# Designs tried in a protein design chat: VH-VL binders against p40099. Part 4

Target 1, 211 residues: p40099
Amino acid sequence: MATKQLLRRQIKRVINALDYDIIAAESHTISQAVRSLIASANSRRVACYMSMDKGEVTTGEIIKNLFQDGQEVFLPRCTHTSESKHFKLREDHHPHLIFHRMSSLKMVRDLKPQGPYQLKEPEPHIEESDILDVVLVPGVAFDIKTGARMGHGAGYYDDFFQRYKILHEGQKPLLVGLCLMEQVASPIPLEKHDYSMDCIVCGDGSIHWFQ

## First folded at step 1 (VH-VL)

Design f3 (framework fv_firastotug)
Fold by ESMFold2-Fast, scan of step 1:
Structure f3 (fold): chain C 211 residues (1-211), chain A 121 residues (1-121), chain B 108 residues (1-108)
Amino acid sequence: as target 1 above (211 residues)
Amino acid sequence: EVQLVESGGGLVQPGGSLRLSCAASGYSISSGYYWSWIRQAPGKGLEWLARIYHSGSTYYSTSLKSRLTISRDNSKNTLYLQLNSLRAEDTAVYYCARSELWFGEDYFDYWGQGTLVTVSS
Amino acid sequence: DIQLTQSPSSLSASVGDRVTITCRASQSVSSSYLAWYQQKPGKAPKLLIYGASSRATGIPSRFSGSGSGTDFTLTISSLQPEDFATYYCQQYGSSPLTFGQGTKVEIK
């Protein structure tokens, strides 16, 4: 019985078979909805992700819009507590995520692939994020009825949210899941340390809020 | 340093088939890029043939799609092009080239050196 | 399909000359998604400009691009010996991807 792994595998099969034009069209729709959402929330400091896989919403247009609208942009780097000197959330040293400030769209374009997942990531010496207003969150699947998110299983984002909450006295940023229509799944089982989204933006332009 | 090196060209007879390889080094082909095959007939301009994305999604030139297959082997860091039912007008230098995935913009920042395919009896 | 027509097809120039190459599209190129490449004999094309006006990394400042819609221009402000080559425009605003026929820049 590997229900979560089977669901992940099933959704990845569907998503990997999608034409790029479908992903591009849905990502464009999502980028417009996200732009409006961020403006309406008066959000200044926005963490986004570098999209690499066609199995997720592409973020290039979102990041262009963030710079154009004068927001401060932060992108993730995968690291390890033994290297970063950040505190441990469990007894042994473990992988975790740090967001770094991007000063320009050109800086983002110049990022090099690095790390265990060969993602285009910021260099480790670049300014680390402090307070964030919004985190745009990737995932394999999202439940638009509950706000539940299924990631790739490494726990990077859930670790980051817990770490952020500790460092900011129980406060957290607005967590916005970005979801292709083909990534919608219900029910998604939640584990003790899984974070649900505050908001999910879908490929049809719909926005789903959770309390 | 990023390199793309094509191989598999040479003299092929009309009606035959060929398989071209493009070996990538200095980066992984699974690392946020997608790839195209582009050809250039002697003394002529550039013609886009096919592209493959990290997800495995493929797109083909409409005029050639029945004769082309683009594929990749991530473990060998290698891109392939299979071309069937060869005609004299398929004589060209064949290039592999990469595009940056994140923006989804189909310009080509790195090109291989090219491999010459000559279709002649 | 968007057809790209370059003018002139060839030109003769001297070192220090200002060279202008035009690329005209049969229909509007969305988002100014147009690139320029340089190709020397026996070599692969090299990216010069993308997004109509953005210079690629390592490309000298004498190369500049401009334009939008259907009319795009590549300018070399002061031609150097290494700039004698064929230049191609490419649109990526719509599928299929298309290239211009090329402009050959020859020594006078």
Scores: ipSAE 0.012, ipTM 0.552, lowest interface PAE 8.3, mean pLDDT 85

Design f4 (framework fv_firastotug)
Fold by ESMFold2-Fast, scan of step 1:
Structure f4 (fold): chain C 211 residues (1-211), chain A 121 residues (1-121), chain B 108 residues (1-108)
Amino acid sequence: as target 1 above (211 residues)
Amino acid sequence: EVQLVESGGGLVQPGGSLRLSCAASGYSISSGYYWSWIRQAPGKGLEWLARIYHSGSTYYSTSLKSRLTISRDNSKNTLYLQLNSLRAEDTAVYYCARDLGYEEWSYFDYWGQGTLVTVSS
Amino acid sequence: DIQLTQSPSSLSASVGDRVTITCRASQSVSSSYLAWYQQKPGKAPKLLIYGASSRATGIPSRFSGSGSGTDFTLTISSLQPEDFATYYCQQYGSSPLTFGQGTKVEIK
């Protein structure tokens, strides 16, 4: 079995070599499945992510669908507890994720690259999320047998989920991992503070639920 | 749970005006959704009339734009439709509905019960 | 304007039957932006399907939608007593918004 670091490197090598046509086809299939899933869950406040230009499920179609379906759309900004007014979960300052409300598809299109990863991100003055029904979660790899997720290693999403749970007295949104077929891996090593997905949607259209 | 209740229908003379109200409960009309008016002539299909965004921006059916005004009162959580220069062809049940869409695209998940407007002398 | 034509205009069916209703557009509907509604006499329409194939919240699995471009279908896999109603398609891929003329599903 590979350690988490070795597995992350192995999967990144595979996904970086994928043709865009494969990513586009799988992302389209995922977008259709996600649209149906959100509707069936009666979800109205949906956090999504701004997809990178390669190496993960693309979310442009999902975001367009969310606006068309009348959902309230939230997108992430990567920050650090040394730069934000939010509380720390550790003794030292650490990476921190904040979701901001998007009022229109045009607002999303006009987002500028910023932050440590130069992703299109909301400006810090934009309305921050409170209650969320669903979070669509990116990752490097997902285990469709257990719901385990492996991120890039900075802990942004796991930190956000733990903060959310604290602020909402143990309540959490539905956590939906978006997974290219080439990102399926098992077993994924879990650490005690890692969050597993409630649901994983894969590039073949399959949906996997976890307890 | 979202509830929409239309009022203001009834018998109106040709050339007159109507002002319909739609009282919303269970959700604020000023939050992130859009709201529309749709009508249906007796025994006929559905026709979209007008849409208002949560921000207050309005959109109208091009064939009826000169005769329609959609508005809202956030303090009363109520939508309004004003239709001027009434014709017999305006006889219909008028619905308000929550609009799930973006830009010119719209479809509707919650509908009111409708209010009948009859235009005749 | 995109004109939507439903077929048949009416049909008679029995409980347990499979019912298929077709909606044909005069031009291609962008991004499969097509919805289906159910309307019972004296009642407001109820959303069944949006985006051609996505089932609305609370709608039974016997209702399904399919299609793209100019040809769309609504299928009821096993008709129930409460399903006798008029069904409408609506496109929202281009302005103006347009509805089909309706298909009445009647007791055989």
Scores: ipSAE 0.000, ipTM 0.404, lowest interface PAE 18.2, mean pLDDT 83

Design f5 (framework fv_firastotug)
Fold by ESMFold2-Fast, scan of step 1:
Structure f5 (fold): chain C 211 residues (1-211), chain A 122 residues (1-122), chain B 108 residues (1-108)
Amino acid sequence: as target 1 above (211 residues)
Amino acid sequence: EVQLVESGGGLVQPGGSLRLSCAASGYSISSGYYWSWIRQAPGKGLEWLARIYHSGSTYYSTSLKSRLTISRDNSKNTLYLQLNSLRAEDTAVYYCARGYDILTGYEDFDYWGQGTLVTVSS
Amino acid sequence: DIQLTQSPSSLSASVGDRVTITCRASQGISSSYLAWYQQKPGKAPKLLIYDASSLESGIPSRFSGSGSGTDFTLTISSLQPEDFATYYCQQFDSYPLTFGQGTKVEIK
C-alpha cells in the first residue's frame, strides 16, 4: 500500500506540473480515438467520468461526441452506502459510485459542483444506470503492458465494477482506461480486488487491448 | 449571478502601455471556467486576445502575443490585461468574458462585461 | 488559424421576415464547436446558440442554428423589432479563437 501510495504521489507531481495545453492536445487525440472505438464496437450505453480541473484526460469533448453520435450517456455520482438503496458489498459506510443518465448536453453543462471535491455530478433523483456497454475509466496511472490501473485510492470504481459484475450474472461492461502519455507507468503494483482495464487509450492515439 | 466589470480604459498615448482590470462577482475566477479578453475596434468586429484557465494556464492571440500579458489576482477576484507598445489600431472597446469550462468541451462566452473604451491618440 | 466568413455582411428586413445568416469556416470544425452572438449598439454581445444548434437559456425559440463541418447557418424564423442587431459566429475548435466579421440586420 505504502509503495503504491509513493508511486501515486510521484506521478501526481508530474501530472500536476503539466501545462493545460498539453493536457488539452492529448485529450483531443484521445477523444478522436475513443469516438472511433465506440462507433466500431457499436456501443450504445456509455458511462463517462466528469474530468477534474487538473491531472487527467479531460472528457468534455468525449461527452459532446457521445451525444452527437446518438449514444446514451451516463455520468458518475459519489455517494455512501447509508445514502444508497443499491446492493452493498459491505454494510459499513464505504463510498458508492452510481451512474445517472444524462438526457442532453445542456443537462451536463448545468451540473453543479457537489461534495467534498466539488465535482460536477448528477442529482440523486435522476435515472440510474442498469446495463452499461462501456465505462470510460479515470486513473492516476496505467500500465499499457498489463492493463493495470492505479486510481486515487478511494476505491470507488473497483467497488462499482465488483457490484456490477455480481448484479449482472458475471457480466461487466468494457472497461476503457483514458491515459495521458505522462500517466503511463510500468509496473503498477496490484492490490487484491483491483480491476484491470480491458482497453487503454493513450494521449498519442494508441489503443492497447487486454484479456 | 456572475457579473464582470472592466476598468482602466481612457485616452492613452502611442508607444505607451495600458493595464485593464476586470472585477468578477458571483463566482470565484480560480474555481472554474476560461476567462478571456476580447476587443472591438469602432465599427468593426470582435477580436479574441487572450484567455486564462482557472488553473492559471494562459493562451494568446499569435499576432499580439509579444505585447500582451493576461493575469489574475485571486484574492481580489480580478483579471488583468497588460498591453504594451500601444498603436492607433489598438483603439477599441475591451471586454472580459467567461468561457464555459473544459469539462463540457466548450469555450463559448456566456457572460460578458460592459466593456471599457481605450482610445490611442493618432 | 480558422477564418470565419459570414454572408451577407448586411441585410435589410421587415418585422415578420425569415432571416438567414451563413458562416463558412476555412477548415472543418470538429464536434460543431461554433457559437452565435447578437450585439446591439453600445452593448456587449449576447450568446444565442452554442454547439452549432443548441439554444441558450432565455433566448426566444425563433432563433435556431444548424450546420456542421465548414458550413453553418443562423435562422430567425419571424423577425421581431428587438432583433435588429449585428450577429457574429465564433469557433472554439482551435486556438486562436476566431469570430466572423459580423452580419448587420437593419430595418428595411
Scores: ipSAE 0.006, ipTM 0.546, lowest interface PAE 9.9, mean pLDDT 84

Design f6 (framework fv_firastotug)
Fold by ESMFold2-Fast, scan of step 1:
Structure f6 (fold): chain C 211 residues (1-211), chain A 120 residues (1-120), chain B 108 residues (1-108)
Amino acid sequence: as target 1 above (211 residues)
Amino acid sequence: EVQLVESGGGLVQPGGSLRLSCAASGYSISSGYYWSWIRQAPGKGLEWLARIYHSGSTYYSTSLKSRLTISRDNSKNTLYLQLNSLRAEDTAVYYCARHYGDYEWYFDLWGQGTLVTVSS
Amino acid sequence: DIQLTQSPSSLSASVGDRVTITCRASQGISSSYLAWYQQKPGKAPKLLIYDASSLESGIPSRFSGSGSGTDFTLTISSLQPEDFATYYCQQYDSYPYTFGQGTKVEIK
């Protein structure tokens, strides 16, 4: 269908035009809420994303807080099954994420742009994640009524969640969406393989839990 | 109403240096987006040269990276390209262009282009 | 690097014709991150299609894109006089960004 694509484009135009001060203020509020959430859940192994400087919740403060509080930190690498040699979920050779362990804040700061999207990502030889307690999930839009998430269209995170369930006998980490107020949308069209969040943390500090 | 205007082209001697400017109007380069330089030799296709990342990080074509520098001046709302050790094959129209956004590295806005001729 | 090969390199057509231009990638493009541009003599390229099949705002509906994996097509359903130009595909799935060599659409 065309509706999902059109909604994604519309919301991206709004969020890409946001002033950095708005993104910074909301990201700080989210960072405080996430820190409390992780502490309350007694979560040890946390996957986070390396934020772009535009159009999404920034994660620099979150990553710094994770190291300060003694959590084990994992960051994503975008890859393809032909490079990673991991199995493919679908015949179309869908792209996928691998999370890699970061041993220090210095290691994170030294990351170089990698892969097709030129994001700061771990090198491919670094220790791959096993069990994860929490995954902090980026997105274009989130539905705070349903927990639905709209990603950038490549399906990296949805693919990862399905792979994780297969590899861990149906178990899953807590999926926490990070959402600027300007990224709230309802309803979000969903496809069969889209994953909903367990929890969404918004730029006003509100936390929304789902069944 | 957003536009890009390149300048700094013209006739340059082999072995010299090139400094191109791209002035953005109707939009602040500090407010977002990613920016690239792309060139086109006479009668040939398009060749991507360099991108400046939103955070200020720079990326270059592998074949040209030792000779290229991309930069910006937010106070002047201007992007720059430096190309050193010029050769005849650097003769081209040079464009600055804006990427639509993250994961969407297509070019939704282009400047008019500026012709650079490298000749003795 | 992903190399894009366009076919044909040039074609001659008449007003009202259906024109198809193909772009073949040397490796699979996993997310359909493929754009098409139109360039008229002496002008900068103009975005027509993004994400393989999405029509850019302000572009006439006679332009359409399709394809996935390694094979992509730009179609002009009924060629108009203003459509005589060179067309380029561009991939943005893999770094570095690459363009096809171009297809010149000429008057018959």
Scores: ipSAE 0.006, ipTM 0.454, lowest interface PAE 11.5, mean pLDDT 84

Design f7 (framework fv_firastotug)
Fold by ESMFold2-Fast, scan of step 1:
Structure f7 (fold): chain C 211 residues (1-211), chain A 124 residues (1-124), chain B 108 residues (1-108)
Amino acid sequence: as target 1 above (211 residues)
Amino acid sequence: EVQLVESGGGLVQPGGSLRLSCAASGYSISSGYYWSWIRQAPGKGLEWLARIYHSGSTYYSTSLKSRLTISRDNSKNTLYLQLNSLRAEDTAVYYCARVSTYTYGSGSYTFDYWGQGTLVTVSS
Amino acid sequence: DIQLTQSPSSLSASVGDRVTITCRASQSVSSSYLAWYQQKPGKAPKLLIYGASSRATGIPSRFSGSGSGTDFTLTISSLQPEDFATYYCQQYGSSPLTFGQGTKVEIK
């Protein structure tokens, strides 16, 4: 049995070597499925991630579609608990994810690299998210049989989901994992604090729902 | 073992057409890999032409897209490259090569298996 | 398209020599996704190095790769008789896939 760290390393080798054309084709298919899903769920407030150039489902088309369809769009900023107004779950837990409201596609296009990972992120003074209907969740691997997700190991998204649940009296947004076909893995080891997806959308257009 | 064998090359007059074949053995072309055609003019370097994914999606070199068609026949375990409106500059050895989508690191987006090549000569 | 330029275009060397070939990209190659191939006359290319520095299965340790961004190097630490060939770099960090023009390593 592979450990979580070993599985993460193995899958990262595969996804980081994927051709841009494969990522683009699967991302387009996922974008179409996500658009239909969000419409059918009557979702208004959607958090999405700013995709990297390589190794994950790209979100540019999704973000464009969200604005065209009149949804409110939120994008993440990675920070530390010391820089946030939000509480920390554990004394030694420093990774902290905050979503900020984007008012237009132009605002998204004007984002500049910042933060520890030099990702295009919202400025700290921009309106922070309150209630979210849907979070489109990146990951290294997803289990389409169980809804399990494996992230990059820093715990940003799992920390965010747990803090959100506490602040919103046990309620959470619909968690939708975006999954290249090459990111499907089973079984994925789960730790106590890991969040499973409510739904996983895969590069072949399939949508997998979980209880 | 994995083998790729190209065929269909030969002498063609300018403006003519040829269909090249690549017969795969030791594995199924529908098994989740993708496939490229690459050419090499005599004494020159390598030039990527086209790829086809296991899903059937196709991609082409921008400069050659209008004159090339890549296809496959899963029942014959064979890949094809149709060349149209051939010019003297298309004279080259044409290679079929596999890029593994499902191998870790070394197999993805590198060409781990090549055929022997088939020569296409475009002249009168 | 990312253009790859190899230097030198050709070189003459003796058995036992250390040979260095460079590959320069017109723009940064994502994740150091740069491969090296060896091609002998009348034969298909053979994969030597992938990911800028990882040796393919069965490739002797005298072959090594290094570099990142726009500048990459293939080194043969002690040239053997079977190493006289043409060497090509290839990037796979972005589509379309592109190759360098080749470096011919000839016997002195």
Scores: ipSAE 0.000, ipTM 0.412, lowest interface PAE 17.5, mean pLDDT 81

Design f8 (framework fv_firastotug)
Fold by ESMFold2-Fast, scan of step 1:
Structure f8 (fold): chain C 211 residues (1-211), chain A 123 residues (1-123), chain B 108 residues (1-108)
Amino acid sequence: as target 1 above (211 residues)
Amino acid sequence: EVQLVESGGGLVQPGGSLRLSCAASGYSISSGYYWSWIRQAPGKGLEWLARIDWDDDKYYSTSLKSRLTISRDNSKNTLYLQLNSLRAEDTAVYYCARGPEYFDWLSDYFDYWGQGTLVTVSS
Amino acid sequence: DIQLTQSPSSLSASVGDRVTITCRASQSVSSSYLAWYQQKPGKAPKLLIYGASSRATGIPSRFSGSGSGTDFTLTISSLQPEDFATYYCQQYGSSPLTFGQGTKVEIK
């Protein structure tokens, strides 16, 4: 068996080699399924992510659909507890994720590279999220048998879910993993602070629910 | 098959206006995300002029924005560029080009180009 | 505006040669949003590479791209007769979109 790091590197090699047309086609299928799922769940406040050009489900169509359907849209910003002044989950100051409300599709398109990684992110002064109904979660790999998710290793999303749970008395939003078919892997090792998905939507349009 | 066909070029007078069309076939522009106009003066390099997005947001080159208007008509599956106050240095081949078929606001490269239409500005 | 400077402006090469073209940006291009195009006389440009290193559909493996930040490279590993053309880099990391001045690859 491969270690988590070896598996992560193996999957990244596969997905980085995927043609854009494959990613686009699967992302479109996922966007259709996600739209139906969100409507069926009657979700109002949806956190999504800013997709990269390569190696993950693209979220532009999802974000466009969320605005068209009247949902409130939230996007992530990477920050650090020393800058945000949010509470620490470790002894030392550490990186963490904050979601910010996007008021329009134009606002999303106009996002500029921000922060130490120069990612397209919301400005720090934009309204921070409180209650979220759904978080659409990126990842390197997902296990459609267990709901396990493997992230990039920085722990931003797992930190956010733990932080959210503390602030909301044990409650958390519906966690929906978005998964290219090429990102399906089993088994994925799950460590005690990792969060499993409640639901995974795959590039073939299949939707997998977990307890 | 995706095709873009420019028209409306030819000989035009200095000080006049130019309206170019770009007819798309093989796909609906209402399902696409980005379209740009790019020009190339004879023997020179490429110059980006304007972009229109699926939601009708428009972007223009800084030096030309006062003279350019980009638009589209979904019912005709056609893109347009209007350039006013024509000068001799506007002589160029004008291309329309599109971004990727699926929405990706991070991808402003051009996967399909029209064949171009020559505009000559002289008396 | 991000200014892109290509070097060399022109080069002479023989079939089978390894050709390297560089594109330097006046400031960092975010997320490696850089594309390369090939243009033959009288024709529209053709997309070769996007995202600095991703080959467009149908582009032969002899074309490769690399780089990040301010320095980008297009390499043709073994030049073929159909590769004599002008090559342009283009950044899409910030508005306005800008192109390099072009590099002409000519016979011998």
Scores: ipSAE 0.006, ipTM 0.526, lowest interface PAE 9.8, mean pLDDT 85

Design ol1 (framework fv_olinvacimab)
Fold by ESMFold2-Fast, scan of step 1:
Structure ol1 (fold): chain C 211 residues (1-211), chain A 122 residues (1-122), chain B 107 residues (1-107)
Amino acid sequence: as target 1 above (211 residues)
Amino acid sequence: QMQLVQSGAEVKKPGASVKLSCKASGYTFTSYYMHWVRQAPGQRLEWMGEINPSGGSTNYNEKFKSRVTITVDKSASTAYMELSSLRSEDTAVYYCARDYYDSSGYEWFDPWGQGTLVTVSS
Amino acid sequence: NFMLTQPPSVSVSPGKTARITCRGDNIGSKSVHWYQQRPGQAPVLVMYYDSDRPSGIPERFSGSNSGNTATLTISGVEAGDEADYYCQVWDSSSDYVFGTGTKVTVL
């Protein structure tokens, strides 16, 4: 088994070299599959991510579809416990995600790049999420045989899932990983605090369920 | 350098069909949605539908859904719009236009084709 | 069915300011884009995301959008600004919606 750091470097090299056309084509296929999945699950409150310009499944079409279908849309903001009013999962202050409600597609479009990653993020005063039905999860790599996910290393999403579970009496939203074909990797090393996906949607339109 | 070049003017009888073409150059054809928008003489712009050239998926304005078909030929970097059961009120200039793509989605049209005049007369 | 209403015409003298309104229910929650169309020509994007200018569009073009009204403002109007102007939004129930259009005449 390779270390996470070695595997992450390998996959990032591949995805950073992908043509925009490949990312666009696979992202469109994923968007169609995700739209059907959300409809089938009768999901109302959907958390999505603001995609980077390169190296991951783009979410603009998904977000547009969510508003078109009347879903409640939530987007993430990176923060840390020294800044937020949220409880610590460990003794020291640490980074974590908060999801905020987007009331319109225009609100999403008006978001400004913020924070250390220069991602378009909601302002802190905007309504924070409570219950979520579905979280669309980004990653560097996904294992379609196990549901394992590898993130960028900061642990933001795994932290969020753990917080959510504590606040909602052991319940969690449906975790849906969005995966370019070029991000498929197996095996992905799992650590104790890592969350696996319930479902992974891939760039070929395939949907992989776990449990 | 980005350019959309449309087919020439058409004259049709009521009840006929017309198929217009829009050839893209100067950008990657499959990376952007293509739209069709029409404008009757002295009237507003009216959106007809869109296609994702990479997957071929389409979305149509309800007004035209029963009569319009949008297709692509990826090898030729060309989008097509076929409108059937033509009526006199379908006399209009028909435009193709590219949807700008970024990480937050699609919203506006740039560039536009030069337009194709379709005249429907009895 | 979502509707965008514009005044049919706006007349303005050279060097003065033209204001073109686009009215729609809660349009301030939508992103408004604006197109200029000269006679016999295809539309040209002149403003996007309410107030952002494409490369090549002069600074005298500005935009705003709040409540039920979006506005395209052209200051220091020149003869070459004479054209039809269309606002456009995306709406979840109506997809892409264009305004009724405004003819700007420079006299």
Scores: ipSAE 0.007, ipTM 0.468, lowest interface PAE 11.4, mean pLDDT 85

Design ol2 (framework fv_olinvacimab)
Fold by ESMFold2-Fast, scan of step 1:
Structure ol2 (fold): chain C 211 residues (1-211), chain A 123 residues (1-123), chain B 107 residues (1-107)
Amino acid sequence: as target 1 above (211 residues)
Amino acid sequence: QMQLVQSGAEVKKPGASVKLSCKASGYTFTSYYMHWVRQAPGQRLEWMGEINPSGGSTNYNEKFKSRVTITVDKSASTAYMELSSLRSEDTAVYYCAREDYDFWSGYSYFDYWGQGTLVTVSS
Amino acid sequence: NFMLTQPPSVSVSPGKTARITCRGDNIGSKSVHWYQQRPGQAPVLVMYYDSDRPSGIPERFSGSNSGNTATLTISGVEAGDEADYYCQVWDSSSDYVFGTGTKVTVL
């Protein structure tokens, strides 16, 4: 545990020191690759994260492209299992994600900070996702040889994927990790409950598939 | 008060199948994964497989995958493990064990174990 | 195939300290759990997440994990500590992996 936490902090330090121009250039390259990937997969219902700060792939261009191409766009809200109508994976309270449908780019831009982390999130009363074709997944680091992902340590995405799988009879969306070149790390320790990506799109435009 | 109670000892011939039970009490059965672990005489503990009682999803050790089937009866709070095509090397004590974990850390451990069931395979 | 190796036996006098090692490649990057098994009984969890003690386990049990070695330490050893001890991790390629086991004898 201490080793995984140390690796997470070391990578965050490197990423947070990146020049914004590098993040912007790689994010643009990723946005183009993601657009092509989604079109090729003929995906309609796409969940995407809201990028908040430097240190991760920015998603503004991706979200704009999704609306322009006629996809249905879903954004995450962080909550606790005890506060939602969703079931618990077990009888301990823990946070989880709910994805909500965004009807327009204006709706996304008008989102206000909320919750303990003051993230721009959908309001609780907005339509919740059912079936998703693709989830674009953030992370601290990704292993392009194995598909392993290191998240921020809260487990929101891994919890969501497990609950989704249970609710949809073992089916899951395509999990696409978005990765700055500086977030590539190997090996990444994989815990039992961590989900690996089906696909990782990197800042140099490369796409890595895992099956 | 939390208990896992396993079925009694079995004596089987090579080629037979055996089905063991593990009855849970004192907690919400569907909230925790259930595992099966065996131990041959004088040897290490060896993981065989797991089941999520809520959805019925299973995962098996590759070594046993062709011969082992784990199931649950939610209404009876009971897990079952069936092992087919028995060989003399399958003589072992078989345990059921409850998994607990901290979701934030992703770690998992076995916090409660059944008393074990001795399966003897002999000609 | 991930492998955890323990010494086959450790002998210790009453009141002294027993140290049981569990060696695995880069084991310090994993969470290690420890089980005690007395003859004819089921295993009992005595340490989890490297160094956390379950309710009912005495303070004389402690743990550590770094590099290639995890250690379960039993201070002030009592006759009732005589048992086999197993370490355990989860590994993405091997799922649940148990150590080779260590018999602790209190002489």
Scores: ipSAE 0.000, ipTM 0.451, lowest interface PAE 15.6, mean pLDDT 84

